VHH binders against q9p7j3. Designs and how they scored, part 151

Target 1, 174 residues: q9p7j3
Amino acid sequence: MILPLFPETQVHVFVYENVSNCAAIHEQLISQNPIYDYAFLDAATILYKKQVYSAIIRALEDRRDEQMKTKTIHSEVILSLSPKTEISSAFRQFSMTKKSKNIVVVKIDSKLTEEEEFERLDKLVEGNRVEFSDEELQKLIDFKVLKKNYKLDPSTLENPLASILSSIALRGYS

## First folded at step 11 (VHH)

Design y70 (framework vhh_6qgx_2)
Fold by ESMFold2-Fast, scan of step 11:
Structure y70 (fold): chain B 174 residues (1-174), chain A 122 residues (1-122)
Amino acid sequence: as target 1 above (174 residues)
Amino acid sequence: QVQLVESGGGLVQAGGSLRLSCAASGRTFSDYTMAWFRRAPGKEREFVAAITWSGDSTFYTDSVKGRFTISRDHAKNTVSLQMNSLRPEDTAVYYCAAEGYDFGTPSEYDYWGQGTRVTVSA
């Protein structure tokens, strides 16, 4: 996908449900296997496509402005999902864990086409690929996790999108 | 700030054993994964082994699996690499590394020691 604010930056987002090998993926991340150069998110934390895109845009803005708090663009995406600037808290809130069952995978600056990334990831992730759509994400979200991560109250629950996007955009100023 | 200091390198004969240690200083390391990497002559730095802070999970590269064991000593704030059945191919400078955030992206090891040399004779 092309982002209006970053038209030359290639962005791919993938969603997998019923993933059985998150522990094996974690092992590859620990060993710095370059094939696994992605951001792996727990789908329990993601409700909307715009939530992921807003975090990507914030990360790209921070990279452009030389204001990244992490060392990689993929790590910065994970940080950018959080309403706070504490790196450890962001990773605990949004990252895939060994116990995750559904994941969202983000690739930025891919030298591969979207089809080539699909082929590669389908070999790395033992799960069912589903469409990156609000409909599919809403089947995988954990509302208890979402409410905790963004500190949502009952008044925002019927339409949390604006609150989530504001939290991402105003990270570090709240 | 974390500082890592390796020790235990030296000369050893093939089939022998050697124990490397890495002493970490600074703050509590409840959020840190500790790892060993090595660099052989003419080769890039290679992952060897890693252990999570709690010691609940260990990871090894295929070439050392079953021969090397990584462990932690919380009292000494030290990570160790027990190397058994050493081969000439294990000759390298061994580096201790620490990473604070070990999920979601490939581990970015923020802290590195200066290395300790291991030479395995035929």
Scores: ipSAE 0.552, ipTM 0.802, lowest interface PAE 1.2, mean pLDDT 85
Fold by OpenDDE, second read of step 12:
Structure y70 (fold): chain B 174 residues (1-174), chain A 122 residues (1-122)
Amino acid sequence: as target 1 above (174 residues)
Amino acid sequence: QVQLVESGGGLVQAGGSLRLSCAASGRTFSDYTMAWFRRAPGKEREFVAAITWSGDSTFYTDSVKGRFTISRDHAKNTVSLQMNSLRPEDTAVYYCAAEGYDFGTPSEYDYWGQGTRVTVSA
């Protein structure tokens, strides 16, 4: 997928459920294994496609503006999901953990087609791929986690997407 | 909540060795990736080494590879840094840190010790 705002950057997003090897993946990520050059997100924290896209766009903007706070574009995507500026907080909030079962995987700067990228990623992730859609994400979300991550309250729960997107966009401005 | 206390620092001649230790409080030690950082005089804090929550993987800054070894003991809730072939440029205050997300931002670790001073004389 090519984003209109970033025509030179190809992005792919995948969703996996019932992943059995998150702990192993997590180890590789912490060890900075280049084979695992993806953003691995806990699906329990993701409610909308637009949430993921907004984070991707924010990360790409940060890179464009030479304002990245993290070492890699993929870590910047994770940071960009958070309303907080602290990297550790963002990762705690949104990154796949060793206990995760469902994940969203983002690839930035892909040189492959979506299907080719999937074939590569499928060697790393032991789980079932599902469609990247609001419908499927809704099945995997933990609303308690979502509410906590974005400080959603009764006044914002009527339109959580707006609140989430605002939080992403305005990170560091409050 | 985790409290970290470093020990083992001191004065050593170039080529010598030191072993730093970090004692972690709490019952969730095994949930944290642990790391060592250092701050040399007049310089910014920099990453030195990290070990994953399971202890299965380690990684190091380039300047210490082959000389430093990070390890952890889950039973004792400790993380250690064996420093061999020390150089004057290794002189710094060494800090233990928890969470262990090495993304190029030392200040983003959740918990820090007070540090232990290592001085390597020429």
Scores: ipSAE 0.008, ipTM 0.262, lowest interface PAE 9.8, mean pLDDT 90

Design y71 (framework vhh_6qgx_2)
Fold by ESMFold2-Fast, scan of step 11:
Structure y71 (fold): chain B 174 residues (1-174), chain A 122 residues (1-122)
Amino acid sequence: as target 1 above (174 residues)
Amino acid sequence: QVQLVESGGGLVQAGGSLRLSCAASGRTFSDYTMAWFRRAPGKEREFVAAITWSGDSTFYTDSVKGRFTISRDHAKNTVSLQMNSLRPEDTAVYYCAAEPYDFGTPSEYDYWGQGTRVTVSA
């Protein structure tokens, strides 16, 4: 995908369901294996494509403006999903865990084509790849988790898109 | 702000044991994933062990599994590495490292100690 404000930046987003090796992936992340240089999100926290894109755009804006709060662009994407600026809280809220069953994987600044990244990730992730679409994401979301992460009330939960995007854009003020 | 200070290194004979400790300064230590890395003479730094901020998950490099045990004490702001059945190949400077992330990206480890030297003789 091409982002209007960042046309030179390569962005790929992948969705996997029924992943059986999240604990093994976590071990590779903790040990700093460079082949795992991605942002790994729990799909239970993602309802819309626009939610992921808004976090990516915010992270890229913060990198451009030399205002990143984390050390890497992928970490900044995870932080940017959160309505608050606390790094540890954002990672607990949105990251894949060893208990995750469905994940969203983000790659920024890839030197590979989308197909080459798919081939690489399909070897790292033991699960079923599905389309990155609102329809597929809505099958994987946990509305209780979404409500908690964005502090949604019952009326907002019926149509949460605007509230979620506003929370991401206004990170640090809510 | 987090500062890490290692202790417990020394000279030990093969088959012996050492316990390394890392003391962290700062009230937010409980939010940090803690790890031990080592650098042997003439080699690059390698991962040894890690413990998540909650203390409920531990990770080890294959060569130390079953011999080394990482643990943490939140009340004392310390992380420890119990090293048993030491081998000459374990000779290295051991570093304590910390990061505020739990998962989701490759660990970057924002904070590092100065290291403590471990020498295992044949």
Scores: ipSAE 0.503, ipTM 0.789, lowest interface PAE 1.3, mean pLDDT 86

Design y72 (framework vhh_6qgx_2)
Fold by ESMFold2-Fast, scan of step 11:
Parts: structure tokens; sequence; C-alpha cells
Structure y72 (fold): chain B 174 residues (1-174), chain A 122 residues (1-122)
């Protein structure tokens, strides 16, 4: 996928369900294995495609404007999902943990096609790849987690899209 | 000024043990992941072990699992690496590193020590 404001930036998003090796992946991230240079998100926190794209766009805007708070674009995507500019809180809220079962994986600045990234990532993730779609994401979301992360009340929880996107766009300013 | 200072390196024979220590000054590192990396002569830097700020989980590269143990003392602001059953292949300069969150790429570690040399003879 190509974003209109960032036409030279290659972006790929993958969704995996029933992942059995999250602890091993987490170990590779801590060890800084360059093969695992992706943003690994807990799918329990993601309800919409637009939620992920909004975080990607915010991260790319912050990189363009030399305003990144983290050292890598993938870490910046994770931070950008949070309504606050608190790095440790954002990672606790949105990143994959060793206990995660379903994950969303983001690759930015890929030099590979989607098919090539699929082949590489499918060897690293022991789970079932599903379509990156609102329909599939809605099967994996945990509404308790979503409500807590974005501080949603019952009326907002019925149709939370605008609130979530506003939180991402106004991170650190609302 | 924030500093990480390694100590405990030296010369040891194969099968021996060494304990490396890293003392952090200038701030507390209770919210930081602490890690050890090493660089052997003519090779690039590689990860050895890490201990996270959350849940105190530990991680090791395959070649040292079961031989090395990482630990930390929050009160003393130190991290240690106990190295047992040392092999000639463990010969390297060992670096202490700290980063603010659990995810890491090589560029994400905020602070690095100057290193301590470990030589393992046959």
Amino acid sequence: as target 1 above (174 residues)
Amino acid sequence: QVQLVESGGGLVQAGGSLRLSCAASGRTFSDYTMAWFRRAPGKEREFVAAITWSGDSTFYTDSVKGRFTISRDHAKNTVSLQMNSLRPEDTAVYYCAAEYYDFGTPSEYDYWGQGTRVTVSA
C-alpha cells in the first residue's frame, strides 16, 4: 500500500490469529534481531483499519517534521496509537506481549513487495494469517481493553471510530 | 551526567566463570530495560542478554542460554551478568546498555557503557 501524502513510503499491514509463539517473537524484539524489524501490536487493541492507518500517518508526519519521540518508525507507530505522549504507557497498552494470541504487524519502509513480506513474516509467526479488514479485526478486539485505552464511555463505545481517530490525531494536545 | 560503567572483565580459562557488573549513575533506571551486548574482534555487535523493567522477564541469545544469568538490583541501580562455562567463542568486549521501553532495535538503546574486555583462553 501507498499513502497519498507519502507516495515513496511502502507500508504493509498483516493480521495473524491464534499465534502460538508470541513469547519467542517478544524475545527476538528484545534482542534487537533485525529480521523482526516490524511493529507488533496486540490485536485486542485494534478495532478498525483506519485506526492503524491513522497511527501510521501520524508517525510518518512526526518523522517528516523531525518530531519523533522514539528511535524507530515502528516504535513511533506504537506510540501514535496512544492518546498520550507517554512511551512506556503506549507500549503497555498496544504492543504485543508474550501472552498475546492475535497480532497486527506493520512494516514501514519495506524494500519488498507484499508477497515477499508475507513469505518472510509467515515463517516468523506461528499463526493463521487473515485479511486486514474491519470484519476480521472486529473478531479479535477486546472491548474492555479498547474502552480503557481510549477512555470511552458507553455512548461512545457504540460507535467509537471518530473518538479513536481524534485521540490519535490529537495525541499530546487533547 | 548519565553514565553506565562496566566492570568485572578479565582473562579466564575455558570452563571458568566471570561476573560482569554495570553501575548506572546520574538517574534511576527502574523504568528501563537493561541489556548486555558484546563485540568480538573483527565481528559486529551482538545481543547477549536483557532484563526488562516490567515483570522482570529475561532474554538470552541461544549460544549463552543455560550458561549466563542476567540480574538487576533496583536499589543499587546495577545490572549483572554471571557467565559460567565460558568458551573461547565468548571472547569479546561486553557492553551494558539501557533503553526506556521493552522493544529494541540497535538504534533504540538510549545509553551505552564503554565496555569491559573478556578473554577466554583454551
Scores: ipSAE 0.013, ipTM 0.375, lowest interface PAE 7.8, mean pLDDT 83

Design y73 (framework vhh_6qgx_2)
Fold by ESMFold2-Fast, scan of step 11:
Structure y73 (fold): chain B 174 residues (1-174), chain A 122 residues (1-122)
Amino acid sequence: as target 1 above (174 residues)
Amino acid sequence: QVQLVESGGGLVQAGGSLRLSCAASGRTFSDYTMAWFRRAPGKEREFVAAITWSGDSTFYTDSVKGRFTISRDHAKNTVSLQMNSLRPEDTAVYYCAAELYDFGTPSEYDYWGQGTRVTVSA
């Protein structure tokens, strides 16, 4: 997919359910394997496509403006999901962990076609790929995690989209 | 200035043991993932072991699992690698590395030591 505000940037987002090898993926990330150059998110933290795209847009804006807080565009996406500009907190809140069961994977600036990224990533992730859609994400979300990460009250949980997007956009002002 | 300084390398016979230590100075590393990498003569740098700040999880490359143990002391700002049952293939320069966060993307280690040499004789 091409983002209207960043038409020059290729963005691919993949969703995997019932992933059995998150610990092995984490080992590859820790060991700096360049094949794993993606952002790996815990699907328990993602409710909407717009949530992911808002974080991607913020990360791309920070890169354009030479204001990234992290070393890579993929790590900047993870930071950008957080309502606060605190790197360690953002990664604790949104990253895949060894215990994750469902994941969202983001690729920015791929040198490969979308089909080639699908083939490559399907070999790295031992799970079932599903459509990146609000319907599929809503099957994987953990509302307790979402509430904690965005500090939502009970009334906001009934329709959290605006609050989540506002939190991402107003990072550092809450 | 922030520095990581390795120590404990040396010459040892196959089957022997060594304990490497990495001392961090200039900053507290309590929120950092700490790792050991090595580079053998004529080979690329490879990952050996890591210990995360986020639950003190440990990771090892397959060739050292069961033989090496990584540990950290937050109060002393140190990470250690206990190497048992050493093999000639473990001969390398061992580097300590530190990263502020430790999931979701490939690690971009912020700080690196200068390395300590380990030689394992047949």
Scores: ipSAE 0.461, ipTM 0.773, lowest interface PAE 1.6, mean pLDDT 86

Design y74 (framework vhh_6qgx_2)
Fold by OpenDDE, second read of step 12:
Structure y74 (fold): chain B 174 residues (1-174), chain A 122 residues (1-122)
Amino acid sequence: as target 1 above (174 residues)
Amino acid sequence: QVQLVESGGGLVQAGGSLRLSCAASGRTFSDYTMAWFRRAPGKEREFVAAITWSGDSTFYTDSVKGRFTISRDHAKNTVSLQMNSLRPEDTAVYYCAAESFDFGTPSEYDYWGQGTRVTVSA
């Protein structure tokens, strides 16, 4: 997938449910294994496709502007999901943990087709791939976590997407 | 809620060895990636080594690879740093750190010890 704003950057997003090896993946991430060069997100924290895309765009903008706070574009995607500027907070909020069961995986700067990338990733993730759609994400979301992550209240719950996107876009400006 | 206490620092000649230890309090030691950092005189704190929550993986800053070894004992809630072939440039206050989410970001560890001083003479 090519983003219009970043035509030179190919992006792929995958969703897995019932993942059995998140702990193992987590170990590889902390070890900085280059084979695991993805953004691994906890699906419990993701409600919309646009939420993920907004974070990707924000991360790419940060890279373009040489304003990245993290070491990698994938970690920047995780940071970009958060309304907070603290890296640790963002990762606690949105990153896959060793206890995660459902995940969203983002690849930036892919040199492969979506199917080829999937085949590679499928060797790393032991779970069931599902469609990257709002419908499927809604089945995996934890609304309590979502509300906490974005400080959603009754006034914003009517249109949570708007609030989420605003939080992502305006991170560091409040 | 973790408290960290370092020990094992001291004066050593170049080429010598030291073993640092960090004792962690609490019941959730196995949930934390543990790391060692150091701050040399006049320099910023820098990452030295880390070991994952399970103890299965380790990583090191380049300058200490092959010389330093990080390990942990879950039964004793301790993390250790074996330092061999010490150099004057290894002189620093060494800090133990704990991170609940294992991402290896030096500035984002949750808990820190008070540090133990290591001095390596030429």
Scores: ipSAE 0.005, ipTM 0.239, lowest interface PAE 10.6, mean pLDDT 90
Fold by ESMFold2-Fast, scan of step 11:
Order: sequence, then C-alpha cells, then structure tokens
Structure y74 (fold): chain B 174 residues (1-174), chain A 122 residues (1-122)
Amino acid sequence: as target 1 above (174 residues)
Amino acid sequence: QVQLVESGGGLVQAGGSLRLSCAASGRTFSDYTMAWFRRAPGKEREFVAAITWSGDSTFYTDSVKGRFTISRDHAKNTVSLQMNSLRPEDTAVYYCAAESFDFGTPSEYDYWGQGTRVTVSA
C-alpha cells in the first residue's frame, strides 16, 4: 500500500488469527534477528484499519520532522497507537506478547512487494492469514482492552472511531 | 544514573569455566529483559544470551547452547552468565545490556555496561 501523504513509502499490514508460535517470534525479537524487522501488534487492541493507518501516518510525520521518540519506525508505530507518549506503556498496551493468539503485523520501507512479504511472514508466523479489513479486525478485538487503552466510556464505546483517531493524532497535546 | 557493571572476566584455559556477573544500579530492572553480548577482536558485537523479566524464559545463540547458562537474581538486581567448556573462539569483551520493551519489535537495548574481558587460551 501507498499512503497519499507519503507516496514514496511502502506500507504493508497483515492480520493473522490463531497464531500458535508467538513465544517463538518473541525469542527472535529478543535476539535481534533482522528477518523479524516488523511491528508485531496484538489484534485484541486494534478495531479499525484507520486506527493502524493513523498510527503509521503519525510515525512517518514524526520521522519526517525528526521528532521520533523511539529508535526505529516500527517501534514508533507502536508508540503512536498510544494516547500517551510513554514508550514502555505503549508497548505493554499494544504489542504482541508470547500469549497472543491474533496479531497485526506492520512493515514500513519494505524492499519487497506485498506478496513477497506475505510469503516471508507465512514462514515466520504459524497462523491463518485474514484480510486487513474492519470486518476481520472486529472479530479479533477485545473491547475491554480497547476501552482501557483509550479510556472510553460506554457511550463512546458504541462508536469509538473518532475518539480513537483523535487520541492518536493529538497524543501529548491534551 | 542508570549503570550496569560487569565483573568476572579474566584469563582461562580452553575447557575451563568463568562466571560473569552484571550488577544494575540507579533503578530496579525487574521489568527489563537482561542480555549478554560479546565483541571479539576485529568483529561486530553479537548476541550471546538473554533472560526475560519474568525469569523463566532464556535464549541463547547456537554456538553457546548447552555450554552457557544465564540466570537472574531479582532481589539483588543482578544477572549472571555461567560459561562452561570455554573455547578460544569465546575470547571477547562481554557486555551486559538491558531493555524495557522486549515485545513487538526487535529488541533495542537501551542500557549497556562497559564490558569485561574474557581471554581463552589454547
């Protein structure tokens, strides 16, 4: 995918359900294996495609403006999902854990096509690929987690899109 | 403020053993993954072993599996590397490292010690 504001930046987003090897992926991340250079998110935290894209756009804006708070564009995406600028909290809130069952995988600045990235990831992730769509994400979300991460009340939770996007865009401003 | 201090390096003969220790000060590292890296003369720094903040997940590079054991003492805020059956190719400066966000992306270790030198003679 091409983003209108960043047309030179290649962005790929993949969704996997029923992943059985999150602990093995975690091991590869700890050892700094370069083939795992992605952002791995827990799908329990993601409700909308626009949520992911808003975080990606914010991370790319911060990179363009030399205002990144983390060391890589992928870690900046994870930070950008959080309504707060606290790095450790953002990772605890949104990252895949060894106990995750469904994940969202983001790749920025890929030198590979979407199809090639998928073939690579299919070898790394032991799960079922599903479409990156609001319909599929809504099957994997944990509304209790979403409510806690974005501090949503019951009225906002019925239609939280605007609140979530505002939280991502105005992070550190409120 | 935050400091990692390694100890236990030295000269040892092939087949011998050394125990490296890393003491963390300036803050508690109970929520941090602790790791050992090494840098041999003329080479890049490489991963050796890590222990997650829960203390029950350990990871090793293939060349040290079965010979090295990483462990942590949460009460003393220390991590140790027991090195057995040492080989000349294990000769390197060994570094202790810590990071707080060990999920979601490849680890970027934020805190580093100054290193302790290990020399294994033939």
Scores: ipSAE 0.560, ipTM 0.817, lowest interface PAE 1.2, mean pLDDT 86

Design y75 (framework vhh_6qgx_2)
Fold by ESMFold2-Fast, scan of step 11:
Structure y75 (fold): chain B 174 residues (1-174), chain A 122 residues (1-122)
Amino acid sequence: as target 1 above (174 residues)
Amino acid sequence: QVQLVESGGGLVQAGGSLRLSCAASGRTFSDYTMAWFRRAPGKEREFVAAITWSGDSTFYTDSVKGRFTISRDHAKNTVSLQMNSLRPEDTAVYYCAAESWDFGTPSEYDYWGQGTRVTVSA
């Protein structure tokens, strides 16, 4: 995907359900295996495509402005999903864990085509790839997790999009 | 503030053993994933081994599997690397590192020790 504000930046987002090897992926992340240079999110935390894109745009803006709080663009995407600027809290809230069953994978600055990333990632993730769409994400979301992460009132949980996007856009600005 | 201090490095003959230790101060060690990295002269820093805060799971780079063992002692607030069957290729400065957010992306270790030198002679 091409983002209008960042046309030179290659962005790919993938969704996998029923993943059985999250513990093995975690091991590769700990050892800094360069093949695993992605952001791995727990799909229980993602409700909309716009939520992911807003975090990506915020991370790219912070990189452009030399205001990244983390060391990599992929870590900055995870931080940017959080309404707060605390790195450890953001990772606990949004990252894949060893117990995750469904994941969203983000790749920024790929030198590969989307099809080549699909081929590579399908070999790393033992699960079923599904379309990156609001329909598929809504099958995987945990509304209790979403409510906690964004501090949503019961009434906003019926239509949380604007609240979520505002939280992402206003991170670091009270 | 977490401070890491390595010890146990030195000169050893090929086939020998060394035990490296990393002592932490400032916080409870069990809150962090602990890792060992090494850097040989003229080369990039590479991962050696890690032990996670969640259940003390251990991970090793392929070249040291079966030869090195990482362990944690919560009472002493230390992490250790037992290095057996050492090879000249293991010659490097060994660094202890700690991380509190070891999931979601390739690990970025926030706290580092100053390193301990290991020289393995043929």
Scores: ipSAE 0.581, ipTM 0.826, lowest interface PAE 1.0, mean pLDDT 86
Fold by OpenDDE, second read of step 12:
Structure y75 (fold): chain B 174 residues (1-174), chain A 122 residues (1-122)
Amino acid sequence: as target 1 above (174 residues)
Amino acid sequence: QVQLVESGGGLVQAGGSLRLSCAASGRTFSDYTMAWFRRAPGKEREFVAAITWSGDSTFYTDSVKGRFTISRDHAKNTVSLQMNSLRPEDTAVYYCAAESWDFGTPSEYDYWGQGTRVTVSA
């Protein structure tokens, strides 16, 4: 897909459930294997498509403005999901762990079609692809984790999307 | 919570070897990626080497590749840095660090040791 605000940047997002090799993927990421040049997110922390898009946009804006805090655009996406400024905190909150079972995978600056990218990624991820939709994300979310990550309370639970997007957009401005 | 204590530093001649050790406290040692950093006089702290929580993967800064080897012992809750073919430019305070996700930047690590001094004479 092409984002309106960033027409020169192609982005793909994939969702996998019942992934059996998250630990192996995690090791490759830590080892900085270039084949794994993606943002791997724990699906338990993602409730909305707009949440992911907001993080992507924030990361791209940071890159555009030469204000990235992390080394890569994909790590910046992970950071951008968090209301916290600490990189370690953001990764603990949102990144895929060795214990993850369901993941959201983001590719920035893709040179491939969605299907081509999927074929490439499918070689790395041992799981079932599902649709990137609010409906599917809702099935994978851990609300306890979500509430913790964004400090949602009864007043904000009425419209969690608004709270989440505000947290992402206003990170570092509180 | 993890406490880290480095040891093994000292004075060594160029071309010599040292083995640094870091002892980690706590019961969650296997949950952390371990790394070594160093800070030379007048310079910023820089990444040296890291080893994943499982011990299956390691990576190094370019300047130490082929000379330094990082390893860990889960039974003893230790991480080690074998330093061979030492050079004067390796002179620094070496720090042990721990985190759950490692990208080789000092600001990302959760726990740090107090450091051990390594001096390499010409």
Scores: ipSAE 0.007, ipTM 0.245, lowest interface PAE 10.3, mean pLDDT 90

Design y76 (framework vhh_6qgx_2)
Fold by OpenDDE, second read of step 12:
Structure y76 (fold): chain B 174 residues (1-174), chain A 122 residues (1-122)
Amino acid sequence: as target 1 above (174 residues)
Amino acid sequence: QVQLVESGGGLVQAGGSLRLSCAASGRTFSDYTMAWFRRAPGKEREFVAAITWSGDSTFYTDSVKGRFTISRDHAKNTVSLQMNSLRPEDTAVYYCAAESLDFGTPSEYDYWGQGTRVTVSA
């Protein structure tokens, strides 16, 4: 997918459920294995496609403006999901863990088609690919985690998307 | 199944530049991480640079960082190595390699080119 505001940047997003090797993937990430140059997100923390896209856009904007806080664009995507400015906190909140079962994988600056990218990624992830949709994400979300991550209260629970997007967009502007 | 053919080598003075190119056959170019290796006279083959299958990441040996740039063109099935600020110690036969896995050892690469000679005079 090409984003209108970033025509030179191709982005792909994949969702996997019932992933059996998250621990192995996590170890590779810790070791900074370049083969695993993706943003691996815990699907339990993702409710909307727009949430992911907003984080991607925020990260790309940060890169464009030379305001990235993290080392890589993919880590910046993870940071951009969080209302907090602390990198460690953002990773704890949204990044895939060893215990994750369902994940959202984001690839920035891909030179491959979506199908080609999937074939490559599928060699790394042992799980079932599902559609990147609000419907599928809703099946994987942990609302307790979501509420905690974005400090949602009863007044915002009816329309959490607005609150989530605001949190992403306004991070660091409090 | 994949044939690699290097070109662009030659004689150049120290401080000069060369651009190497590697053409890959077939339609599976995007399945492979591409790399450049070199073998200097009397030395073993060593890693120079690599670019991931998606083209979004590049890696270099320390001695060429800031001087060499690896790139790839999926549409043309080519990988290139721009070599600037060349030094006599860069003299070697340069080989193009393809691997289904990212950044393996020379023994792990699936396909190799015949090599192109680069000579840098003092």
Scores: ipSAE 0.013, ipTM 0.243, lowest interface PAE 7.8, mean pLDDT 91
Fold by ESMFold2-Fast, scan of step 11:
Structure y76 (fold): chain B 174 residues (1-174), chain A 122 residues (1-122)
Amino acid sequence: as target 1 above (174 residues)
Amino acid sequence: QVQLVESGGGLVQAGGSLRLSCAASGRTFSDYTMAWFRRAPGKEREFVAAITWSGDSTFYTDSVKGRFTISRDHAKNTVSLQMNSLRPEDTAVYYCAAESLDFGTPSEYDYWGQGTRVTVSA
């Protein structure tokens, strides 16, 4: 996809369900394997496409303005999903873990086409790729995790989009 | 401020054993993944082993699996690498590294020790 605010930035987002090799992916991340240069999110934390897009836009804005708090654009995306500016909490809240079953994978600044990125990533992830759509994400969300991560009360859980987007846009300033 | 200090390197013959230790000072590392990397003469730095902040899960590069064991002592703020059945190919400077939590992206290891030299003779 092309973002109107960042038309020169290539962005790809992939969703995988029933992933069996999250522990192996985790090992590759720990060992700094450059082939795994992506942001790997736990799908239990993502309810909307706009949630991911808002985090990507915030990360790109922080990079443009030389205000990144993390070392890479992909880690900045993970931080940007959090309503707080605390890096370790954001990563605990949103990152894939070795026990994750469904994941959302973000690639920024890809030198590859979307099809080439799909081909590459499908070899790394042992799971079923599904469409990046609100319909598919809503099958994978854990509402208890979402409530905890965004401090939602029961009334906002029934229509949380505006609250989530506001939390991402105003991270640390509300 | 924050320091990692390695010890235990030395000269050993093939088939021998060494135990490397890394002591962390200036900050508690209970929330950090601790790792060992090595750099052989004329080569790039490579990953050897890691122990995660969550549940002390361990990971090893294929060439050392079954021979090396990484362990952590949370009370002493140390990480150790027990190296058994050493081979000449294990000759390298071994570095201790610590990473703040970064599960969703490739680890960027925030802190590094100065290294301890291991020489394995034929």
Scores: ipSAE 0.580, ipTM 0.812, lowest interface PAE 1.1, mean pLDDT 86

